# Ledger of designs, part 168: VH-VL binders against q9vpl3

Target 1, 224 residues: q9vpl3
Amino acid sequence: RGKINIQRPKAPHYERARVVAVTQPKYPELPKAKSCFKTRAERTQQQQENPYNEIIAREVRNWLDHSRLVAFFHLSSITADDIFRVRVQLHKQNLHLKSYGSKIIEQAVKNTRYEAIVPLFHSNHCIVFSPDPEKTAALLRIVRRVPQMVLLGGIVEETMLSRNQLVAYAQMPGLHAVQAQLVQTLSQAPGHLIQQLQAHQNSFVQVLDVHAKNQMNEETPKST
Key: E = the ipSAE of ESMFold2; O = the ipSAE of OpenDDE; V2 = 0.75 times the mean of E and O plus 0.25 times the DockQ between their complexes.

## First folded at step 6 (VH-VL)

Design v28 (framework fv_cemiplimab)
Fold by ESMFold2-Fast, scan of step 6:
Order: sequence, then C-alpha cells, then structure tokens
Structure v28 (fold): chain C 224 residues (1-224), chain A 122 residues (1-122), chain B 107 residues (1-107)
Amino acid sequence: as target 1 above (224 residues)
Amino acid sequence: EVQLLESGGVLVQPGGSLRLSCAASGFTFSNYAMTWVRQAPGKGLEWVSGISWSGGSTYFADSVKGRFTISRDNSKNTLYLQMNSLKGEDTAVYYCARDVYDFEGFLYFDYWGQGTLVTVSS
Amino acid sequence: DIQMTQSPSSLSASVGDSITITCRASQSISTYLNWYQQKPGKAPNLLIYGASSLQSGVPSRFSGSGSGTDFTLTIRTLQPEDFATYYCQQGYSTPRTFGPGTVVDFR
C-alpha cells in the first residue's frame, strides 16, 4: 500500500456495482465468462423479476450447500481489468468470486442459519466460495495484492468467523486447532458475531487512514 | 480412487424401519454434497434425497418426505439414509452418489456406489 | 415438479451405427440437463453434464445438445460397450428428476 488514493471509499456506487457484476473477459477465460454470461442470459429469457430473483437465489443456496469456505469482502473502487485478474488467480485455486445483489442474498439466506449476514451486503461487496477450506491461506495471499478488496470475515465449516479469526485459521497447522477455534466461535450469538464483522471492517479502514503512523497495525492474531 | 460403498439393504416387513450407510473414500468427503438415488427392479432411476456438505440442508422427494431422513458423519466419511414406515413401493436398489456443483452452476452426480438392495415384503 | 420424458423407450442398433436419444422436460430447464449410462447389473455413470459438456474419460463419440425443453444425446459409431440404458436428469430444480430411460439393445 503506498498510493494516497488507494482506499477511495466514496467511489460512485454504480461504477463499483458494474465492475463487480460485469467483468471484462479476455481470450483465455472467454469461454468461462461467456458461459456465465450465457447462463445469466438464459435465466433472463424467462424475464420476470420475481421468478428471476428466485432462480439466482437458488444459485446462491447451491453455493452455500457445496462450499466449506465462504469469505465476505467489501469493495472500494476497482477496475474491470483488476477484478478479472483476481478472478483468474482465484479460479486456479478452486476459489470462486461471485457478486450478487443484496436483495438476492437476503432472499437466498432467509430462514437459514446465515440470515444474520444480510447487513454485510448493504454496501458494495463480493463473496468468494470454495469447497476446500484449506484454500483460505491461498485466498488471503491473492487478495493481499488487491487493496480495494477488504476482508470482512467469512464462514468456514459452517462457523461464522471474524476477519481476525479467518486470518488465524489461514495460519493454523491442522484440523485440531481449527476444531478448537470453531468450538469457541460456536459459543457466540449470531448477532454479536455480525457486530464483530462490521466493527472489524471499520478498524481496517482506520488502519488505512493512519498507515504512515502504523505500518503494522494488524499482526496475525496470536494463537497458542 | 473415488469409492462409495452402500450397505444395510435387507428384507424388511411393511411398516418397518431400516438405516442405509454409504462409506466414502478417495476424496475429501466433507467437501461434497451427497445424494441417494433408488431404482425399483426393472424400472428407472428415482432421486430420493440430498444433503449439503455440512448436513445443514436436506432435501427429499415427495414420495419419501416425512418417512425418510438423510444425515452424514463427516468424521467417519459416511452418509446415512434412515427409512421409516417402509412400503412395498420402496423396494429398490439404493445408490449413494456424490453431488457436484461446478464452476458454471451445473448440478450432477459424478460418482456412484454399487448399490444396496432393499426389499419390502408384501 | 419437472417431468422428464425420453424417446424412444428402446431401440435396437448394430455396432458402427449412429444413434440419437431425445429427452424432453415439462418446462424450460435452460441447459441444466445431465446424461447417464447404466450397464446391466451396474451403477450408472455420468456421460454429459450441462447439456453438452463431456465428462472426463468419456469417449468423444458421445455428444449432447439442446436447451430449454428439448435435448438430444448422440452416439456416433456405436461400440459394443455402448449397449446400455441411458437416462437424462434435470439439475434445474429440486426435486431432481430422471427420464424413464432408453434401452439400447443389440440388433
């Protein structure tokens, strides 16, 4: 991080939403990007707002049903080229970056254990899904190069984790350590955990604002 | 590499109960949703039930809803189907299969077990 | 629930023939259709997913096409190991539903 305008949190909502929703597929990934576009176009062929939203909500539920790792990110202004490069790198690690409207997320998670996450998606966001929780370290390594993507927290093995807990998980040596942390997290009320995720987002923004005075504010949480 | 082995199929009286097991090996079981599909003798395939990777979401065909329950034990790499209030129509070979949700959003069953025969006496 | 039908219910063919099996959904399922092959006394195996994507390890003589409600499975230059029952299956909505199957017998 060295650029004074990297954070740029007040970028126009429309421009950020468009970048998140629509990538600029290049030749190597045109088939996949075209496939996603084709799938979306085919869903749109039935062209009624309420049926369309339910179909996309079903897609989100399928991702949740088939993913052991779900990571939530806030997006500041990011170019289509930058997000495309991130998608390519993530895909090589079986990490799937998806962007959905807040209403669709709400519809997908209503009446589920994940309903409490809805407030996180009222701002500009994206979600990374993976069936492999061991890929959390690879995920964090990749997004470290993308200052516009701010980790808010996630869900690992059905347990909601704050940013600090997810970072600690990425550095854990084995399954037994993860199980101990999951037991600790299980004792927290869902509302309290969501509050922690939102507070952590604010802490990260604060770190960016004062980075010249505090170059290493967020050390890996000590786990012993 | 990937192997699924069903067990528990036996002769049961109508109204009886039975639990089927499916032992998985050769892949990270807890990373995949799983499903049960049955086939009555000389008939076609019928989807019965599905379960998310964690067991947090379960799905059933209308013909078995309220009578069957699906569960899994990720520590033992085992999928279960608890069948209650069995009927003659439940006589079938029961297959477990791995349920995949791919990059493009397609759902399909890529690996299947050998099947276990459940006979409900009439 | 989505009803699936297949035609023909059975067909007789010789090695070297090209055959086509049709699958129809009671409502539009986009491209969320899969094809499975089942040999006598064995479990089914996946041939094609997403209407046209060939599963790894499946011979290129198998191909799928279609979208919406009408789908086809084509086997070019039928081989002895291809005499089996073929099922289509929709992955569009729960409950997942299979077609009744098409039996491909030796003529």
Scores: ipSAE 0.369, ipTM 0.729, lowest interface PAE 2.8, mean pLDDT 80

Design v29 (framework fv_cemiplimab)
Fold by ESMFold2-Fast, scan of step 6:
Structure v29 (fold): chain C 224 residues (1-224), chain A 122 residues (1-122), chain B 107 residues (1-107)
Amino acid sequence: as target 1 above (224 residues)
Amino acid sequence: EVQLLESGGVLVQPGGSLRLSCAASGFTFSNYAMTWVRQAPGKGLEWVSGISWSGGSTYFADSVKGRFTISRDNSKNTLYLQMNSLKGEDTAVYYCARDVYDLEGFLYFDYWGQGTLVTVSS
Amino acid sequence: DIQMTQSPSSLSASVGDSITITCRASQSISTYLNWYQQKPGKAPNLLIYGASSLQSGVPSRFSGSGSGTDFTLTIRTLQPEDFATYYCQQGYSTPRTFGPGTVVDFR
């Protein structure tokens, strides 16, 4: 293994090995012909679903506990190669692109101050985490070249910010204290920000739907 | 170099209160979760409490829930443990440690302070 | 809560010996197990994280292995400075829990 800088929070590795390890020791094979026993497959499936969801939710909570910057994006159709290249570029700036199902997000943020963000994740989404809020400018510079990722908003130092507020934060050069003051000045009630994020998400979905329908209607080649 | 320095440990009577401090230097304190681990004289290590980078999430061992609170001041690079309703069994050396979440997803305590002794006795 | 156990509780060894300490978790923790060394009168030091990853600056005679519920710490060619107490600790879930410790004494 390569040397890892233990002084900084890093992206967690994929949870598949964890699911396998959690599942294996709990399922002794039946020693006799099956009669009134649940099958090993039934036990394995039930435990796999439960430990899988819990493990991934813990991963999300760990990201939230160790990140000062969290940015929310709507994610349109993107190839595996393209998203990989984006992840590599973000990783160089200590920015960690993650995608989780809405149920996992709900489970992870339930009973936390972030529970209000759950409605945002009912559409296709991805999240970028970083321990360093000064990387917001780098994040926006990278994402500007990725039209499939649409910034919805984020959380900087526990303050929920809209897209425009996050852009303003990113454009402020200077001392960390000055940036913290900006965050305080731009902060809004979480409910108000959630409404703004939901409205933007709904508008974007409508645009995508209209565009898809127009493409279906215009299959024949057109002149330039 | 990473340094953690605990202070505040003294002799306290049962039922009393005490606040411990941990001064951090040599790293960006606000980028790391922090933890308190204690060790009773001649006994093993016991995790007590943890706090996220911002202080927005806090965690406690069952033995101290409702009696202890953990907090941090990122502007002063300082971690705190407020201990209330102290019991004889809380007598221990209290260590401050840095809580790391690495690229592979592992959670561990990479640097520890020297410890501060809290004695609860009449 | 995840309970951790260690065996043996103590062992006596001589310089040059190879020793093994075992740690067991009450439920599967994948590879989210850490090992710490504590010398008398000093704070603990991280030796190994993630079951098998050696912390920077730790001698290569230390190695860890295991996954799931059973883990081992091995010290090859024991040195005088290795006489200490060793603790395992799970980083899988909160509350974090430590094993009771294994005291490695001079024979």
Scores: ipSAE 0.025, ipTM 0.567, lowest interface PAE 6.1, mean pLDDT 79

Design v3 (framework fv_cemiplimab; at its last look DockQ between E and O 0.38; V2 from the best seeds 0.00; counts 0 for: pae E 10.8 > 2)
Fold by ESMFold2, look of step 6:
Structure v3 (fold): chain C 224 residues (1-224), chain A 122 residues (1-122), chain B 107 residues (1-107)
Amino acid sequence: as target 1 above (224 residues)
Amino acid sequence: EVQLLESGGVLVQPGGSLRLSCAASGFTFSNYAMTWVRQAPGKGLEWVSWISWSGGSTYFADSVKGRFTISRDNSKNTLYLQMNSLKGEDTAVYYCARDVYDSEGFLYFDYWGQGTLVTVSS
Amino acid sequence: DIQMTQSPSSLSASVGDSITITCRASQSISTYLNWYQQKPGKAPNLLIYGASSLQSGVPSRFSGSGSGTDFTLTIRTLQPEDFATYYCQQGYSTPRTFGPGTVVDFR
């Protein structure tokens, strides 16, 4: 049915590997001698270059490159039934729920502008991708009823947004140009942000007022 | 009606340079990633380069990496391919194609231009 | 890079025949497989995406199937306009490689 090995790599077997070692009281012979012509360091390097990991990393890169909305969540303990229900609801809105191992994410974004996202994947997580940034409000409405999914932040129109910035973006639906101006304003450095937000908030209110008047009159003035 | 029209293909000498253009109409160009695909005479199709909707990300086939650059001007609805240090193996018809990323995550080229012929010969 | 192969490299068929073209990937690509048709002197046209989804405007006599590494394109009741070259292409990872093509000729 599903292609889970490609899209959702197995979690590390850290706890299972420790249990297996205890369950196998017989001492392995392999640690004392070479198992092949390569050393331990060479075998570790070979594992890091596993072709399966590279294929999945390319998939992650394709999602990042083709999605105008990306949202990152911390995922608390949740049943498989509940997460599948959320996935189905998101899919109806063209929102694609995915999860990838932290090593896969690191390989995918290495030497790219998105390297900053790697620390978000050290624990249980999920990512939502969408080509439609207008679906940000729908995404937040759906996950608001899922306390196990905690918003960490996102990317909108290739701009990194914090949690609060993404929520603010979602609250102001309307003309695409106005939303783009808001994203640019929200991505400013922390200094001077208060002054710039006040100025652009005033401008945004003016655009919304023009939009409301035009809807009542059924006319659309040139906005640029 | 979606239309893609390549131009700029000519005969050039080895080591020369050439800029190809692809004019887009009938759709919102700035919403789509774009791709160049080439076909040597009598041969199959080869992916050459890709550019994101904004132009912020690009990828190249190994055969052209370092010699070709890809760009776009969304205000002019135009895609470009700058080809430098041209070789005989670059002789091909060059197609621009619209790259579709659908709701299931599939990637495919749904509309193609008619192509422009680049010939590299001395 | 994912290598794509096609079989046969060419075939001859008559109008009204049903034909099958196969495509094999060097590793699993799930259902991320596309089919294109190219007539001489013309650009390729998309026929099938996602292994089995028919592109808008493509006649229903075309169908695709498969997953993993093995895929097929089937043309039922071959028409004169179907004599062309057919390419498979994986949309799974970069570079998104094409198969070598299958030439379908008429008698």
Scores: ipSAE 0.005, ipTM 0.498, lowest interface PAE 10.8, mean pLDDT 76
Fold by ESMFold2-Fast, scan of step 6:
Structure v3 (fold): chain C 224 residues (1-224), chain A 122 residues (1-122), chain B 107 residues (1-107)
Amino acid sequence: as target 1 above (224 residues)
Amino acid sequence: EVQLLESGGVLVQPGGSLRLSCAASGFTFSNYAMTWVRQAPGKGLEWVSWISWSGGSTYFADSVKGRFTISRDNSKNTLYLQMNSLKGEDTAVYYCARDVYDSEGFLYFDYWGQGTLVTVSS
Amino acid sequence: DIQMTQSPSSLSASVGDSITITCRASQSISTYLNWYQQKPGKAPNLLIYGASSLQSGVPSRFSGSGSGTDFTLTIRTLQPEDFATYYCQQGYSTPRTFGPGTVVDFR
């Protein structure tokens, strides 16, 4: 070995009495916070990209490149059997349910206009892809029966849409040109979607926090 | 029936430029990613370039990156390959192919054009 | 990038023979492997996708198997029209890569 502890406890009184010479410190005395901040920042900057994550991120980009419909969902606890059943129903409609880690999603959308979606994936999530945007109505019909899947938003014809905008798109019975025009109209407010997607994420968290707080407040005295 | 027809292959001097076209029919062109694959005389298949359904994403083989550009016109059901700074090693039959993303999530080239010969020689 | 290799590079066979061609990927590609047939002077044709799924119109004498890094194409009861070059291709990631090909010659 030869590996030393990270801690530096003071030598026991009796042990120090056994040494005949006063020794100099074995290491220089540096400001911990300043030294640690510089070292940590340096290690973060020079961290090498994980080849496995890079390959899977490329797979995610392939899904994005081949899909005209991408829908983002928050996914609550669900059994393997239940999610398999949902996947089968979606598959019959050319809808492909996928789940990827948040770091992989971040790498896949880095340096693209879709980078703003990353915050949606900080919690449990899944994504549905399809080459056919007219399947949006079928998608919403199927997931209506799955309370564990909560629609957050999506991308249709390369345009980012909020939950309400995607629902509106699904209700269009018109020509492809009419649907494309609706997508353009819904995307007229730059930055509005990012705020709505973040609000949806925060609102869901807030609802869970309020529910937990109400249950705890009922059982215990209020604090702070 | 699905059909892909390439055109534009001719004899070109080294350093020259050429644009290949691929006319698609029998399917909804805008729903599919497309690719170019080439084959040098007597050699194997080499993937050259890929374009997403919308044209928003493109990828190139390292051997042609910076010299070739892939594009598409979905209103005309046509795929293009703009070839610049041509080299002798670019001599090949160029195939247009449809890249399928099927219901199982598999990626494959299901239909190919007949190919167009590009010869780069003095 | 994912590198593909094929074995053998060429083989000679007679009508009625059963032949096997092997394809290896430099890393796991699950079942995202496709097989193409190319006859002299013609464009390639898709035979098998997803390692084992037969393309519509392809005779049942063709079959594919394998997963991960090792894949096999088998042709049972070889017919005259089967003398061609066969290529494997990974559909797992971009860039798409092909094997070097296996030439099936008539003896």
Scores: ipSAE 0.032, ipTM 0.548, lowest interface PAE 7.2, mean pLDDT 79
Fold by OpenDDE, look of step 6:
Structure v3 (fold): chain C 224 residues (1-224), chain A 122 residues (1-122), chain B 107 residues (1-107)
Amino acid sequence: as target 1 above (224 residues)
Amino acid sequence: EVQLLESGGVLVQPGGSLRLSCAASGFTFSNYAMTWVRQAPGKGLEWVSWISWSGGSTYFADSVKGRFTISRDNSKNTLYLQMNSLKGEDTAVYYCARDVYDSEGFLYFDYWGQGTLVTVSS
Amino acid sequence: DIQMTQSPSSLSASVGDSITITCRASQSISTYLNWYQQKPGKAPNLLIYGASSLQSGVPSRFSGSGSGTDFTLTIRTLQPEDFATYYCQQGYSTPRTFGPGTVVDFR
């Protein structure tokens, strides 16, 4: 009794294969899972005045009010997996990655000092929040490795900064280091000023001495 | 050790003004938001006002909005509450509290002062 | 504004008892709920933050649970020093709001 090789069934005769091919139930292709990315239009339409939006808007406001560092990013074709990886890295640095709809942001910042950020949220965006402004350098380091995240600008210590300004801020030595440098510079300033003031006086005295010596030499009669 | 010490609570007539102070020590004062909470005699706790670490943002309860002002001097480690147009309903112990924003996004008051009593009576 | 309610308003218990206090929010506040203890003539002390996280220095007999709108504070093996008023507070949005408080007194 020949062991029916279940793993490599012999191809049926051509006629049988034709019948089997025709009788195979055509299962309607499961509608291609509408790309998890609801079109921007679909997301915007569903943002009807949902009482839930008010709650989320309050959350956003809370984050803005209590954060010392806020950074705004445009997301360009980033996968959910990539976002998750970045989120984990940021979280390790006490940086919180959040994403909100444009309408929610608008509602959250309406009649607040943050209203100027609304134009930044016309596309896919995310926000990073942190209570520590010193983490700006760390944030930029992490995001530099993620080309899909484009820095648009931010808020540091309640000051709105452009992209370039935020980069510059991250490169600045810590406030204490800058203060120390300033103190050092200021402490050297009086010494330099005194030296400059004394240099002019000393130069004047030297010129007078030379003049006096020259006059004395002219008055010494050659005793023949 | 973190310490908060309120002062300035006195008897005031209705319509009067009073300024409360909260002196902070034992932590970097400029890194924390601060909150005033009050408690009327024999009643519960009521949130009054909040100020950001820089003083750039402030919030008030509806009951005190337009009458009270919150401010801070980070160089002196001191929080202030200016109370104008005082009413009998403002009679309470006023507490200064440190407002913490942690890594998980939770907001809570981890340290409180002993409070200062404000009495508004004719 | 988010309204907070507590139940019961007061309860009597004995040393060694286990007690539970409930707090309810008028809307979902996720886990942004804090519990405070206040003794007579003293300032409030933080017990629990984020619904279930125990504040440093607080005894392990205190525990918090819940999410959304319903929260509970449980005190296991009640000690003499635990007789106080307990307040829940939402930390989800401003204005911050407190529950009316629950008085725990000695039976």
Scores: ipSAE 0.397, ipTM 0.727, lowest interface PAE 1.5, mean pLDDT 85
ESMFold2 (binder alone), look of step 6: mean pLDDT 94; pTM 0.949

Design v30 (framework fv_cemiplimab)
Fold by ESMFold2-Fast, scan of step 6:
Structure v30 (fold): chain C 224 residues (1-224), chain A 122 residues (1-122), chain B 107 residues (1-107)
Amino acid sequence: as target 1 above (224 residues)
Amino acid sequence: EVQLLESGGVLVQPGGSLRLSCAASGFTFSNYAMTWVRQAPGKGLEWVSGISWSGGSTYFADSVKGRFTISRDNSKNTLYLQMNSLKGEDTAVYYCARDVYDDFGFLYFDYWGQGTLVTVSS
Amino acid sequence: DIQMTQSPSSLSASVGDSITITCRASQSISTYLNWYQQKPGKAPNLLIYGASSLQSGVPSRFSGSGSGTDFTLTIRTLQPEDFATYYCQQGYSTPRTFGPGTVVDFR
């Protein structure tokens, strides 16, 4: 017992993950469980492997049970190389980027206090998990350089936070007691968070709709 | 240095109650799920109970479900196991352990306490 | 519940020997299997997780392999400190379950 010098419980695992990540091809196909998006072929194969839906839902539950920080993102089209580079940067900060189907997320959170997040996952999405809530600032710094990832909201210390509340939390200097108190203060109004998360999603959809309509109007041929 | 120290194990009469404690140090306790594993004299290991990082989710083996409760106090870095309606079959060394869920999805117990002996006998 | 079995229940070996311990699950658990070592009077310690990943600080003479239902722990060039009881444990589903253990004794 005293002969075994274990200083970092997850060190061998993280070192292995890092080596695998950096040695992958420049344009690798991302593993299904670690991708922010899935190809048509991947979605079709996952549906054919229905027996695994329950095990993947259990995996999502385990991530929720072992994470103090969970952040939800809408994901626009992004290259495999770009998302791989983002994943590597996140991993260095103990931030784990995952993608799961909407039905699987619904199964994982059904009958829990987190059921309200389900509407966030009707479109392309990804989730970042971390056991360390102090990494919220690092997360936002990294994602600010990735316009394809749009923050929708998150869960910090079991409290659901809107985009604005999560940004406010990230601005605290890293005192756990102060951050926990801020989380409680920001989320004290019943129903407020759900309304803000839904409003943010709706606002994002409206922005996309206006942008699309403007592009369509510009592309409409004038046959005069 | 990660350390887990169990306490509370004593001789108890059948039908009695006992609370075990596990004091954690050397890591951020509130970032980890925790578990209790027991071992009856001369027998193998049996998983008893688990608790999420926050205490919001708890899990029990069928042999103890309804009799045992698991809880934690993250402000005191302490894990608890409340044992009620004790039976002779509950006689065992009780270990607390840190429950790791890594980014490859593996679940394992990386650090264990020294154990505390609970004897249920008249 | 997933039931775990180990073979042999016990074995006798000498320092320098290479030994293998087998673990079998009642259903497929992919690679979600862990190995622990327990010395007399002491708590268990983690040797291998995820079927084949060696825990930090554990000597390289320990190795694990397998997937699905059949798993093997190998100890090459057995040392005096390796005489202990070894347990496999599935992390695939709750409740988590352990094998009955394999006692490695000095011949």
Scores: ipSAE 0.109, ipTM 0.610, lowest interface PAE 5.0, mean pLDDT 80

Design v31 (framework fv_cemiplimab)
Fold by ESMFold2-Fast, scan of step 6:
Structure v31 (fold): chain C 224 residues (1-224), chain A 122 residues (1-122), chain B 107 residues (1-107)
Amino acid sequence: as target 1 above (224 residues)
Amino acid sequence: EVQLLESGGVLVQPGGSLRLSCAASGFTFSNYAMTWVRQAPGKGLEWVSGISWSGGSTYFADSVKGRFTISRDNSKNTLYLQMNSLKGEDTAVYYCARDVYDSEGFLYFDYWGQGTLVTVSS
Amino acid sequence: DIQMTQSPSSLSASVGDSITITCRASQSIYDYLNWYQQKPGKAPNLLIYGASSLQSGVPSRFSGSGSGTDFTLTIRTLQPEDFATYYCQQGYSTPRTFGPGTVVDFR
């Protein structure tokens, strides 16, 4: 079933958008096709018919195989419309916002060098994947305007970086060689990264919980 | 313009070894996973091997497991296929291709090289 | 491993005809199916990915449909450049597997 109305508060005219997307000349920039969103919805429905964690874990492994940038976020209550707008804005920069359950992530990273990230996902979370690490600055600029998403850290060029290290990386634009040197320099300070990321996340979650019942967005209350 | 150029295909004896190369240009090579697909003379396409963007994950068809190794050098924009213990059935045109994973989770090969012929015979 | 089959193995058609090629998977692959075209002596090129998404630059006369185990590629108003071999390929699981191909020849 998924989230019946939260994921679909509007009923876009996908048929018209699909026809336009199919018949239009090639778009040279970032891909944007409503026909793809329709296919994704059908794929998601088909997966629900025969769901098990291993299928979705394969998707996470595919993202890791195809992404040089992986950013981890704590996600507080947010409306379906708001997260959709963020996802669209990120997609224009070749940044792909995904959300997976903790057990799925555990299965995907089990027996890999990234197994240590599993504790980060025991609360509400989302992940942004991108093949292009130079988009880290664009990612942080976009997310800066989304208070419901709090950066926990990430993986750049297969190197785990804390929040502060990822911010420092984002401030080094341009030359790939310079960025590679920065990653190496930052990675030389291992400093209990996972514990630091978890501590920041847990403190923030406690603050959010206190205020959740007061004036949170009413369209995306979470109790699941 | 995306271009992939395979090289290294020659005649080798059974039990021999050969390394194929695929030179990539026209895109950021390190942003993509890559694959090797072969085609025996007069036959269909057979997927051989795949490699993640970093080279940290590699995948093989059962017919080549333990004999072939895939690797890449992102600084040189080059993909490699090391073929060991070659057999007659390995005779084929070997193509390299760019392996795409899109936002919807679809995996496909969008650009292919022209291919390099490997012949395994006495 | 997921096995792919195609029918027919070959077909003869004339310019202006509409043709359909069928592809079947040995198990459900949802919509993780791609179609490729290969002309004699040349490398394959991608036509359709995700069962129904047309690759940029591919003429609109090509269309794909299907899900689960049964898939079709349709070419409307066949053109001279469409005489080629067509392959389906599952992108669902490793190892990635191709169908045996369908040869489309001039009648």
Scores: ipSAE 0.381, ipTM 0.763, lowest interface PAE 3.1, mean pLDDT 80

Design v32 (framework fv_cemiplimab)
Fold by ESMFold2-Fast, scan of step 6:
Structure v32 (fold): chain C 224 residues (1-224), chain A 122 residues (1-122), chain B 107 residues (1-107)
Amino acid sequence: as target 1 above (224 residues)
Amino acid sequence: EVQLLESGGVLVQPGGSLRLSCAASGFTFSNYAMTWVRQAPGKGLEWVSGISWSGGSTYFADSVKGRFTISRDNSKNTLYLQMNSLKGEDTAVYYCARDVYDSEGFLYFDYWGQGTLVTVSS
Amino acid sequence: DIQMTQSPSSLSASVGDSITITCRASQSISRYLNWYQQKPGKAPNLLIYGASSLQSGVPSRFSGSGSGTDFTLTIRTLQPEDFATYYCQQGYSTPRTFGPGTVVDFR
């Protein structure tokens, strides 16, 4: 045994993901010699000349094309241990948690039906992929316990769904859910989904500020 | 058992049209991308076209772009290749194959049909 | 487009021999290289994917190696059923491209 299941898309090897993480840009010590400061254009040029970024963009495109379930999340600060535990739990359900830079997402979806999702990825984000849309309920059950991950929306059977539509899909029997999605597709207005997802993200930012302030008075036991 | 069965190959005049079919069985057809690969008599393999699991994304070799269309019917487990404006150089055995994207990001064709011969007279 | 070349174009061998076929890409394709076998009058079969991973059901006498632009397919202790044409194929970018093939003939 040990053979990789080739019937469904799976997460890329962790060693490769680790290489990407190591090479990701960081904010270095900048002040003094501004002649050494790279401009935005110079950073973009270096990024586009890197063949590894083209490979990752292709990988994202293939995940989108080969996944019947794609869920988008806003991701707040979370520890490496916590995200690793979530990733392992999701992987057991054939759900693959991925994080990609905004430029890589833009490169991957340019000139495709998925181009409209680019604005969602200008802040902290992560994506969950699965070949099995019946796993939507399992996904929502798992992330309910992870307050740092806020559902923005998703794509099911190539149909873009808002957060509320995706939650409704998770609660329906499979056959009825497919019928409901067909109805939604016929009635979808241009830009409607993107507006819904952006409005939700703005509301979430406000909630995060309130939550952070309340944490100052948080107590581990219920009664004090 | 995974099986792919092509049909539709016949003799056709230059400028003519033809539709090839590939019937799939033994696996969940809707979970896989599919491809067409051709082989001219006595020559090597040439990739022709590919289609995503849903049919939403399609890809073509430059030699057939604008003339060929790939499509699929997931309810019937069938892949199609519509060939228009056929040329003598399109004479080949056409194979359908299952296009796999695995957990390490590798792309390969793991199962192939028996092929169907298309002859464009000249 | 990425061009693929193979060497030799043909070779003659006997049962029990060990043979090596080389494949070269016109640009670096990392490990995104596959090997297929085509027996006379039959459809191709996948032998190796990702440069070195053996497909299930393929005999262990087949092995692949390489990365970047240079790749090799090795067949140890050649059997009668191994007299066939072998193709390399890049899975790095679209369009997917095949090598011209290597014919392994009986001596």
Scores: ipSAE 0.007, ipTM 0.480, lowest interface PAE 11.2, mean pLDDT 77

